# Ledger of designs, part 3: VHH binders against Transcription termination factor MTEF1, chloroplastic (MTERF1)

Target 1, 262 residues: Transcription termination factor MTEF1, chloroplastic (MTERF1), of Arabidopsis thaliana (Mouse-ear cress) (q84x53)
Amino acid sequence: AGETSDTGILFREKLIYLQDLNVDPHKALRVNPSLRSAPISSVVSVETLLSSTGLSRPAVGRILDMFPDLLTSDPESEILPVLRFLSNEISISEQDIPKSISRCPRLLISSVDYQLRPALTFLKTLGFVGRDTITSRNTVLLVSNVERTLIPKIEYLEEGLGFTREEVAKMVVRSPALLTYSVDNNLVPKVEFFIEEMRGDVKELKRFPQYFSFSLERKIKPRHRLLKEHGILMPLSEMLKVSDGQFNHWLLELRLRSAERR

## First folded at step 21 (VHH; from a1 with W99Y)

Design k2
Fold by ESMFold2, look of step 23:
Structure k2 (fold): chain B 262 residues (1-262), chain A 121 residues (1-121)
Amino acid sequence: as target 1 above (262 residues)
Amino acid sequence: EVQLVESGGGVVQPGRSLRLSCAASEFTFDDYAMHWVRQAPGKGLEWIGYISHSGSTNYNPSLKSLVTISRDDSTNTLYLQMNSLRAEDTAIYYCARDYEGSRDYYGMDIWGKGTLVTVSS
């Protein structure tokens, strides 16, 4: 509307309002210059929509300070579609929507048409359907880019491990955390160590994808080195499932038994 | 559930030290850079710093001498050590997981709920 201008009184009122929300007004004006001319009523309407989801006022302020472009967004055309997507297409309950947004605020600035729905559609092709559907627990997968992030991880599991697409799809549906691992920093070095140093059978990785959840440097390598030093062969699941305390206790028992055989 | 949980906040006297913890669950913690961010009453978010997956740190220049970020990958825990606390350090402190290698807020995909630190006599 043309009823507002950048006068000293109106501008100070916007600054005070933003500060009361815990939004840094100088940063917000730098990131979003349109905020200077926006009426305070438009900014309040954004807070009102976000609050209506059940977000606390501190959570709303945090989100608006993270993403100041939201301060001048049209709630109906730019914010509400994300909320409808989470409620209707992901079927997140009313009490879980604010928790999901607070945990992953990036959902609110993600395009439904160009990011969220394409990610959901792709995940469904892998088998994230029915009882295995995407829930409030793993909505972070929806902010992952299909072409730049999800597909390269699937392709590495196929090519790097020699599994079919169907086998990889079953693995990631049962262990969705696989889609969160870096190819270069996690999958590649762990596969290389498993094949080259541990001389393992890749079929074991299909049955025990939890292997990729353990630290290469602080758990996999140290435990493998200790087992190798004592000449012990052990299945991957038995090697890695136990706590550090239980592993060390077990290893001490084996070392004592080896000393007694002399 | 993939999540971050901060702890160790509370009321502390000026001049004291405090260590905050951030417990990570259900992701490979040592694959990710991690951030600490705070928000004082009436102010926007202030980035404190980050620690890379290999342990290299980078800090907000204004806070560099006052804070230390560390990680213990064996317990999937991120730490923030704060020394010589002042009233202006009163804030909600958040940890966040870095995604896509960006240090801006768009690049942080998972956040904790925050822990309140109040520096007062």
Scores: ipSAE 0.227, ipTM 0.693, lowest interface PAE 5.4, mean pLDDT 85
Fold by OpenDDE, look of step 21:
Structure k2 (fold): chain B 262 residues (1-262), chain A 121 residues (1-121)
Amino acid sequence: as target 1 above (262 residues)
Amino acid sequence: EVQLVESGGGVVQPGRSLRLSCAASEFTFDDYAMHWVRQAPGKGLEWIGYISHSGSTNYNPSLKSLVTISRDDSTNTLYLQMNSLRAEDTAIYYCARDYEGSRDYYGMDIWGKGTLVTVSS
């Protein structure tokens, strides 16, 4: 009777601790059943390690609530390898580690051997080496599935646009975000519009891969229509980098000048 | 750099309205579902809602009447309009990109730093 009482008390203490950490105990127990029998020290050890990176307690709680399996993870064998990977293999500074984790919490639940390192290896083949190496700014690429996410984009750029592997490599290094864009929802429609409506040269896309970072419906198409109406041709970079206000102002000035010449 | 930055948080009185913003860098919202999530003190994450790449919205039923999610693809900004704020709405509000389309936390590959909203008399 005493042992059961103690177990109950300890369990309650664990729940209170989770709540204090901003972790939903009910969700955590549902998602991670092993948490029920795990000592509170397991949770504390994980929190301690994460906090040691510089993560705020609210950030730690958010991440642990997001991924309850981390609550019973082994800090030494499951979490620390990720941190070491980021510091030693990616050379992310100690100051940037917590920023990277906060931005992309999936890093903590990714296997170094089966996800992060293979992704890095693949990215290196694309030219992410030396000055163009992966940094804290593009760690999201490390959690991207190579086969399902990265390769299809590369293939589309090669086969769809007719670019060589070397050309594609240069594009993605120049614009790493390109590897986070949907083929079907972003790349294909924007390429089709560029070729068919804008009658553009695909070589310009190679030189300005940032083209794909702009809205097709709300930026590219509207501006193209306006330019077309005025018989104006300009490079993609000039067309898209300016603010809407600047663009409109520029067009207005052109109209006024045209009117004055009449 | 692919990132999200929330803004618009602060101290507000009960019954008032507040609009939060989320600015995206180096990607456009029209390619992704975008989520709002919040975390109140001492509580876990609470999903607020999302807007799909097509513009359709889905909300937490408990918050549906009080929130509206919208986006401006020309300025690459996500919005959360909150009305009739209550003390229980005090939380850090996050925006997140759903890259995987899983509509779960795993699929939300990029998170903002969050903005604090405090509802107090």
Scores: ipSAE 0.883, ipTM 0.953, lowest interface PAE 0.5, mean pLDDT 93

## First folded at step 25 (VHH; from k2 with I110L)

Design w5
Fold by ESMFold2, look of step 25:
Structure w5 (fold): chain B 262 residues (1-262), chain A 121 residues (1-121)
Amino acid sequence: as target 1 above (262 residues)
Amino acid sequence: EVQLVESGGGVVQPGRSLRLSCAASEFTFDDYAMHWVRQAPGKGLEWIGYISHSGSTNYNPSLKSLVTISRDDSTNTLYLQMNSLRAEDTAIYYCARDYEGSRDYYGMDLWGKGTLVTVSS
């Protein structure tokens, strides 16, 4: 009815607005061609909603440059549901919402119905409830696909360790980062080393699931080799939780005690 | 918290070198590809490069001769070495993890808050 949204003057104003927001206009148009016909008021409404969460204008610009499809999204039907999900279903505080989004902007382009809520529902079945509920500290887990990512990791831990679903669930609640590790590049080689080289009892992994958060090549293997060379038995938590300085100090003390007893 | 923390930013004179660090908190880099991305004032994000799980690197062709990415998995630290800095290298520098090395922002599920580098005399 009014003015066309793609006239020379109005189009140039939209490009200047994007530049001012630190959004590369040429990249945005290439990724999201619909932006050509979008009125500038629609683009401004997206910035307005994102800013209302407490994100700074530079942070908003970063997110929009990262995901230019957001520039033509309807704030009320496509973005606000994510924000309401974080606030109401995850109960993230008003001051923590912009931090969660800044750390994981992918939350904003994730479907509530097909990604975020299914992930939350699945995580609740594992025991992420009450005092152990998902918080702003681990919202990254919500962008992991249940069927392609979360379930395969749970199933490997069940089958590879011989534990029940309940036992694995307790492990991941204690150490949520377990759900972020690659099966092939992290879990498998660390389980193999623990069982085959360390001759470990898998029940110890139940007590200390943080084992998987330590570097296999840089911490686990070197410390195991030193302990084996000196005939020392040490629980995983004592072997791995301490600094290199404290570990070497304890190793030296144990060697001195052995020499004194002879 | 599960997070990435960049450090090493600051004010630097043109022509000098700078090394940025990115440390993982409460997780390890063992199985992730890692990226460096920057954003200069008034510009969109510029991908700098990545380093794979196994240490293979790939760089933005425009920056390849000026930057080097490395990782030290024993300390869970990612590094960006920048040489012959110019005023145009003034930007906020971010690290990001990438589960499968997809080389798009969708695959980068965790980002740091960034470290500011200002190149001026």
Scores: ipSAE 0.376, ipTM 0.782, lowest interface PAE 3.6, mean pLDDT 85
Fold by OpenDDE, look of step 25:
Structure w5 (fold): chain B 262 residues (1-262), chain A 121 residues (1-121)
Amino acid sequence: as target 1 above (262 residues)
Amino acid sequence: EVQLVESGGGVVQPGRSLRLSCAASEFTFDDYAMHWVRQAPGKGLEWIGYISHSGSTNYNPSLKSLVTISRDDSTNTLYLQMNSLRAEDTAIYYCARDYEGSRDYYGMDLWGKGTLVTVSS
């Protein structure tokens, strides 16, 4: 009777602790059944390690609620390797580690050996070295699957656009976000529009890979059509970098000038 | 820098409406589902809803009548319209990008810093 009571008390204390950490205990137990038998010290150890990075307690709680499996993870063998990877292999500063984790919590549940390091290795082959090395600004690329996500994009750029590996490398280094765009939903439609409707030269895409960062339907198409109506040709960079207000103002001025000449 | 920045939070009275914004930098929404998630004090994360890359929306059934998610692809901005706010709606509101299309936290590879909404009389 005493042992059962003690176990119950300890379990309750654990639940209270989780709640205080802004972790839903019920969800956590459902997602991570091992949590039921895990001592509270396991949770505390994980929290302590994450907090040591500079993460606020609310941020730690958010991450642990997001990924309940972390609650019973071994800090030394499962979490610390990720932190060390970010610090030592990516050379992210201590100040930027918590920012990177907060921005991309998935980093913490990614395997160093099977995901993060392979991604880094691949990215290095694309030119992410030296001054162009991966930083806290683009750590999201480290959680991308190389075979399933990154390679297909590279292949499309090479095969679809006829670019060399070297050219593609330069493009992605210039615009790392390019590696996060869907081939089918982003790259293909935008390339098709550029080639078929805009009658553009693919070389311009090489020079301005940021083209793919703009909305096709809300920015590229409308602006192109307006320019076409006025018989105006301009580089992609000039067409797309300006704000809507500036673009409209510019068009208005052109129209006024044209009217004055008539 | 690829990032999300929430804005529009603040202190509001019960019954009022509020619209939050989430601005994306250096990427487009064209091929991403975007999520709103919130965390109330002392509570876990609560999924609010998402908008697909095509503009279709799905909501938490408990919040469906109170929230509307929309997007402006010209400005790469995600919106959360909240109506008839209650004290229980007090929370930090986050936007997140669904990179994997899994529509779970694992698939959400990019998060904003969040914006605080406090509903108080």
Scores: ipSAE 0.849, ipTM 0.947, lowest interface PAE 0.5, mean pLDDT 93
Fold by OpenDDE, fold request of step 28:
Structure w5 (fold): chain B 262 residues (1-262), chain A 121 residues (1-121)
Amino acid sequence: as target 1 above (262 residues)
Amino acid sequence: EVQLVESGGGVVQPGRSLRLSCAASEFTFDDYAMHWVRQAPGKGLEWIGYISHSGSTNYNPSLKSLVTISRDDSTNTLYLQMNSLRAEDTAIYYCARDYEGSRDYYGMDLWGKGTLVTVSS
C-alpha cells in the first residue's frame, strides 16, 4: 500500500514536471509507453544535457514533446554522440549548436552511424570539403538518407542534364539546396521546361544551379513568356535574381523605349 | 542557407484576426508540403494544418473553422490566417517543411524560429 502511494506520487510529480517543460504528458505516455515506468531523473538528465547546449527550456520542451522517445533516451549513448558529431565532425561552434538543433530537431533522433556520418561522408565525396565543407547552414543535409534521397537526386541530375558525376558534384556544391529539392516536384519539371520550352543550354544550369530554387509556375514560366514575347534573351541569373518589381520595371521601360522608336 | 522565418506575431485583442507569414530561403514552398504548428504555454505542440505541394489543405478539426493556410508562390510566402482569436490561441507559431511527406514531426526537417502570438485584452 505504501509503495503504491509512493509510486503514484512520483508519477504525478513526473507528469507535473513534463507539463512544466511544455510536454504533453498524455501524448508522451501514449507515444513512449516506457515513460510510465521511467524515473523522473531520466527526463531531467535529458533536459540537462539538451539545456547544456544552450537551448532554452522552452526549446527543449518543444523538442521533447515533438519526440517523446527522447524522454527516456540515454543521454550519454543516444544524445551526446549526436552533439559530439555536430561539434567535432561538422565543427559547428558551440553557439550554433542550439540553433542547428532548433532548426532541425530531427538531428537529435538521427543515428550518427547510420544517418549523419554516412550523409557527411557522401557529401564529402561530392566536394563538400575545405571551404565548401558542411556547416551549421547546411546541417539539414545531414538528415537526408543517402540511398533513398541524395543519390537519386544526383543520378537524376546526371541523366537529366547529361552531366558527369564530377559536374553534378560541382553543381551541388554551388547550390547545396539542390540536394533537398524533390526530383518529381522540382527538378524534373524545371529541367524539362528549360530544355524543351526555353531551349536553354544545360551548361548554364551548371553555372547557375540556383535556377532550381525559383518557382517554375510563378517566376520562371511567366518571365520566360514575357521575354519570349519581346524576343529578348538573357542569362538565367539576370532573369531570375531580380525582384518581380525590378523585372516588371525593366520590362516596362523596354516597352516604352520600343514604342518611342515607332 | 535553407531556412524558414515566421513573422506577423504580436499582441492582439480577442475576437480579432491575424495573418502570420512564413518566408523560405533557397527553396520554394510549392515543392513541399508545409505545416503550421503551435505551442501554447504549458502545452505540447499542436498541429494546425498543412498545405500540400499541389495546394490542397488539411486542418486540425478543432481549428478548421478558425484558420486558413494559403501560399503565394509568386512571393514564396506561406500564410496562416487566424480569425476570431481567443486567449487560448496564445502560442508560438511555427512553420515547418515536410521533407519526407510523412505528415509527422519526423518528416519535418526544417523549422522556423517561430513567432509569438499573444491574445490578450
Scores: ipSAE 0.886, ipTM 0.958, lowest interface PAE 0.5, mean pLDDT 93
Fold by ESMFold2, fold request of step 28:
Structure w5 (fold): chain B 262 residues (1-262), chain A 121 residues (1-121)
Amino acid sequence: as target 1 above (262 residues)
Amino acid sequence: EVQLVESGGGVVQPGRSLRLSCAASEFTFDDYAMHWVRQAPGKGLEWIGYISHSGSTNYNPSLKSLVTISRDDSTNTLYLQMNSLRAEDTAIYYCARDYEGSRDYYGMDLWGKGTLVTVSS
């Protein structure tokens, strides 16, 4: 009984390692039972790969605590393909890779073949190419299901608003956030308010798709009510692109000019 | 730090009920719709449901009879009540925010780290 490896000591080292990384060991072991038998060197290799992208250690710990199955993933066959997809197929720079992952850790658990590449292919058909290609700021579009989420949004803009596919494609390339908005909870109620209450022309929504980025309850409705109370008509861009302070200043100025004319 | 922290997970027997909470900090909780999402071991993410900033709820049809989502804006806390728990409900449960319910859950920008619920005898 000379030199002996003790699995209890090695397991305790793994628990300490996870705790130092701010990963809940109980949650991780329950969700990912193979972690119990995994060599600590395999677990460390996952952190090493993620850290090599430029992620801070706290960020790596957060990702691994959120998705403990990654702790026993093969870096070469299960994680690196996602990183290579981001760098080679999207062409995200070395400096921007950690930003993309931090904004959307879900990328790391997404299939390149069944989710990320199909989403990219679809987005390219809309015109996300060249200078308008996907960047580190909007990789969340890549985790969106094409058939269940992206296509229904395109269809609403075409059929619900009467725009051509070419017009919709230009709109979403100019304003990619449109592809993140809920049809039922954002697009529909904002279109309904614009048409029914503001009596607007849908062609203005095509020119100013940023309308959908503004709060219906905190900005659109209150500003519309104030304009209506004073009998003022204003284009959406003038109504919405300014701060509350600037909007109130302009409203006061317009009211004073009306009073001076009397 | 702007964050969401889930709690209330643990080991429970089949048929029991469990209430999860999600504490929000460092942002205006009232401006956000909130979602619950879960991930069973080896499975993908499954959307559970949503509660708007005004309190309206919408649920995954397959879970509708088993879950209730509520919020308390005075304590910046989101809740998930789960009833009649089964072994297949074993999962990490995440909360996530959505500015005024403007986006689907794929587009949400802030997620918690998740709390583990284990349903076993």
Scores: ipSAE 0.258, ipTM 0.696, lowest interface PAE 4.5, mean pLDDT 86

Design w5
Fold by OpenDDE, fold request of step 28:
Structure w5 (fold): chain B 262 residues (1-262), chain A 121 residues (1-121)
Amino acid sequence: as target 1 above (262 residues)
Amino acid sequence: EVQLVESGGGVVQPGRSLRLSCAASEFTFDDYAMHWVRQAPGKGLEWIGYISHSGSTNYNPSLKSLVTISRDDSTNTLYLQMNSLRAEDTAIYYCARDYEGSRDYYGMDLWGKGTLVTVSS
């Protein structure tokens, strides 16, 4: 009777602790049943390790609520390897580690051996080395599955645009965000529009891969239509990287210049 | 840099409305479902809703009547309109990109820093 009462008390204390950490205890227990039998020290040890990175307690709580399995993870064998990977293999500064984690909490629940390192290795083959190495700015790329997400994008750029591996590598290094775009929802429609409607030269996409970062329906198409109506050709970079006001202004200027030449 | 930046938070009185913004850099929303999530003091994360790449929206049933998610693709900005704010709406509000399309936290690969909304008289 005494042991059961003690166990109950300890359990309640654990729940209170989770709440104080802004972790929903009910959700946590549902998602991570092992949490029920885990001592509070397990939770504290994880919190301590995460906090040691510079993460604020609210940030730690958010992450732990997001991924309740972390609450019963072994800090040394499951979390620390990720941190070491970021610091030692990616060379992320101590100050930037918590920023990277906050921006992409999924890093903490990613396998070093099966996800992070393979991603890094693949990215290195694309030219993410030296001055173009992965930094805290691009750590989100490390959580992308190589086979399922990264390779298909590369293959499409090669096959769809007819670029060499080297050309594609240069493109993605110039615009790392390319590796996060959907082939079906982004790359394919935009390439088709560029080639078929805009009658563009694919070489321009090589030079301005940022083309794919702009909305097809709300920016690329409308601006193209306006230019087409006025018989004006404009480089993609000039067309897309300016504000609507600037675009309109440029359009007017171009029209005036054309009129002056007549 | 691929990033999300929330803004528009602050102190507001009960019953008032507030619109939060989330600005995306180096990617467009029409590729992803974008989520709004909040965390109140002493509470876990609460999913608010999302807007799909096609522009369709889905909301937490408990908040559906009080919130509207929209986006401006020309400015690459995501919005959360909140009406009839209550003290219980006090929270840090986050926008997140659903990279995997899984509609869960695992699939959300990119998060903003959040913006604080405090509802108080």
Scores: ipSAE 0.891, ipTM 0.958, lowest interface PAE 0.5, mean pLDDT 93
Fold by ESMFold2, fold request of step 28:
Structure w5 (fold): chain B 262 residues (1-262), chain A 121 residues (1-121)
Amino acid sequence: as target 1 above (262 residues)
Amino acid sequence: EVQLVESGGGVVQPGRSLRLSCAASEFTFDDYAMHWVRQAPGKGLEWIGYISHSGSTNYNPSLKSLVTISRDDSTNTLYLQMNSLRAEDTAIYYCARDYEGSRDYYGMDLWGKGTLVTVSS
C-alpha cells in the first residue's frame, strides 16, 4: 500500500548500495526475490539497526551476504526482538552483543518465539539459572532445536548411562559442551567403547563428563590400548587430561616402579 | 569457551604457499564437519571446502587444485594449505563448524573471527 516499485534509476542505486556493502547482488536477488521490489530505504534501515549494535560496516555486509533474507526484514518486528532478547533475557552487555552476533550470525535469523526462548526455557529446566545461567559465552546453545537436538541428547545420556534426569541435568550444567555433541557420532560410540571395551564404571563418566570432549580414535582408543598392553589401570582424568608426552612419561614411570619392587 | 580461532595469516608474496590453522576449544573436532570460507575485499563469501568428521574432503571446484584441507584431531586443529598464491587469494579466511555437513551457511553454527591473508608483491 505505501510501498512503491523502484524505477530503473532507484534499482541501480540499490545494486550499487549492496555492492558497496560487499553483498553479492546477483546472489542476494536469487536467494531473496522480494529484494527486487523492496525500497532502498527499507534495506538501509536494516543496516542502520545492525550498525547500532556496534557491528562494523564490513561485519554487517558479511552477515547480509550470508543471509540475504535479512535485507527485506522489518527491523522492528523481525530483527529488534532478537537484539532485545539477547540484551534483556540473556543480559548480554552492549559491548558483547556484536561479538556474540559475529561468532554466531545464525542468532539473527532465529525466531525468538519458536527457537531462542523455547531453547532458553528448556535449558532453565536443566538448571541453567542463577550463577549457572546462559551467558554470552554459550549463546550457541540457543540456536539448537529443543525437540530435534537438545532433548535427544539428554534422553540418550539418561538411557545410555542409566542416570536420572536430575543427574544428567547436573552433568550438563557443569559441562554445557555435552549439549553440543552428536548422539550418533560422539555419545553413542564413546559410551559403547567405555562400557564394552574399557569395562568402565559409569560413575566415573558422571564425575568426569569431559571424557566426551576427547577424540575416540585419536586419544581414547590409543591410550586405552597402551594401558591394556601394559596391564595398567588409570583414572579417566589422568588418562585423558594430559599431553601425549606427559602420558608416556607416566606410563614409563609406572612400569619402572613395578620392576623395582622385584 | 566454545570457540574457533584462526591463525597463520599475514602478507605473502605471489607464488608462495601458506598454511592456515584453526584451533577448536571445548568441542571434539572429529564430531563435526569443518569448513573453510573466505571473503575477498569487495566480494561476498566464497566457500572453499570442508572435511567431514570421518576425514572425507569436498572442495569448491574452482579451488580444488590449489587447496588442501586436513585435520589433526589429537591437537584439535584444522588446516588449510594453499599453494601458488595469487592476488585474488587476498581475503579474510574463516573456519566454521557444521553439525550436518551441509553447504549452506545456516548449518554452520560457530565461526571464528577470521585471519587476513594479503598477497602482494
Scores: ipSAE 0.304, ipTM 0.750, lowest interface PAE 4.0, mean pLDDT 85

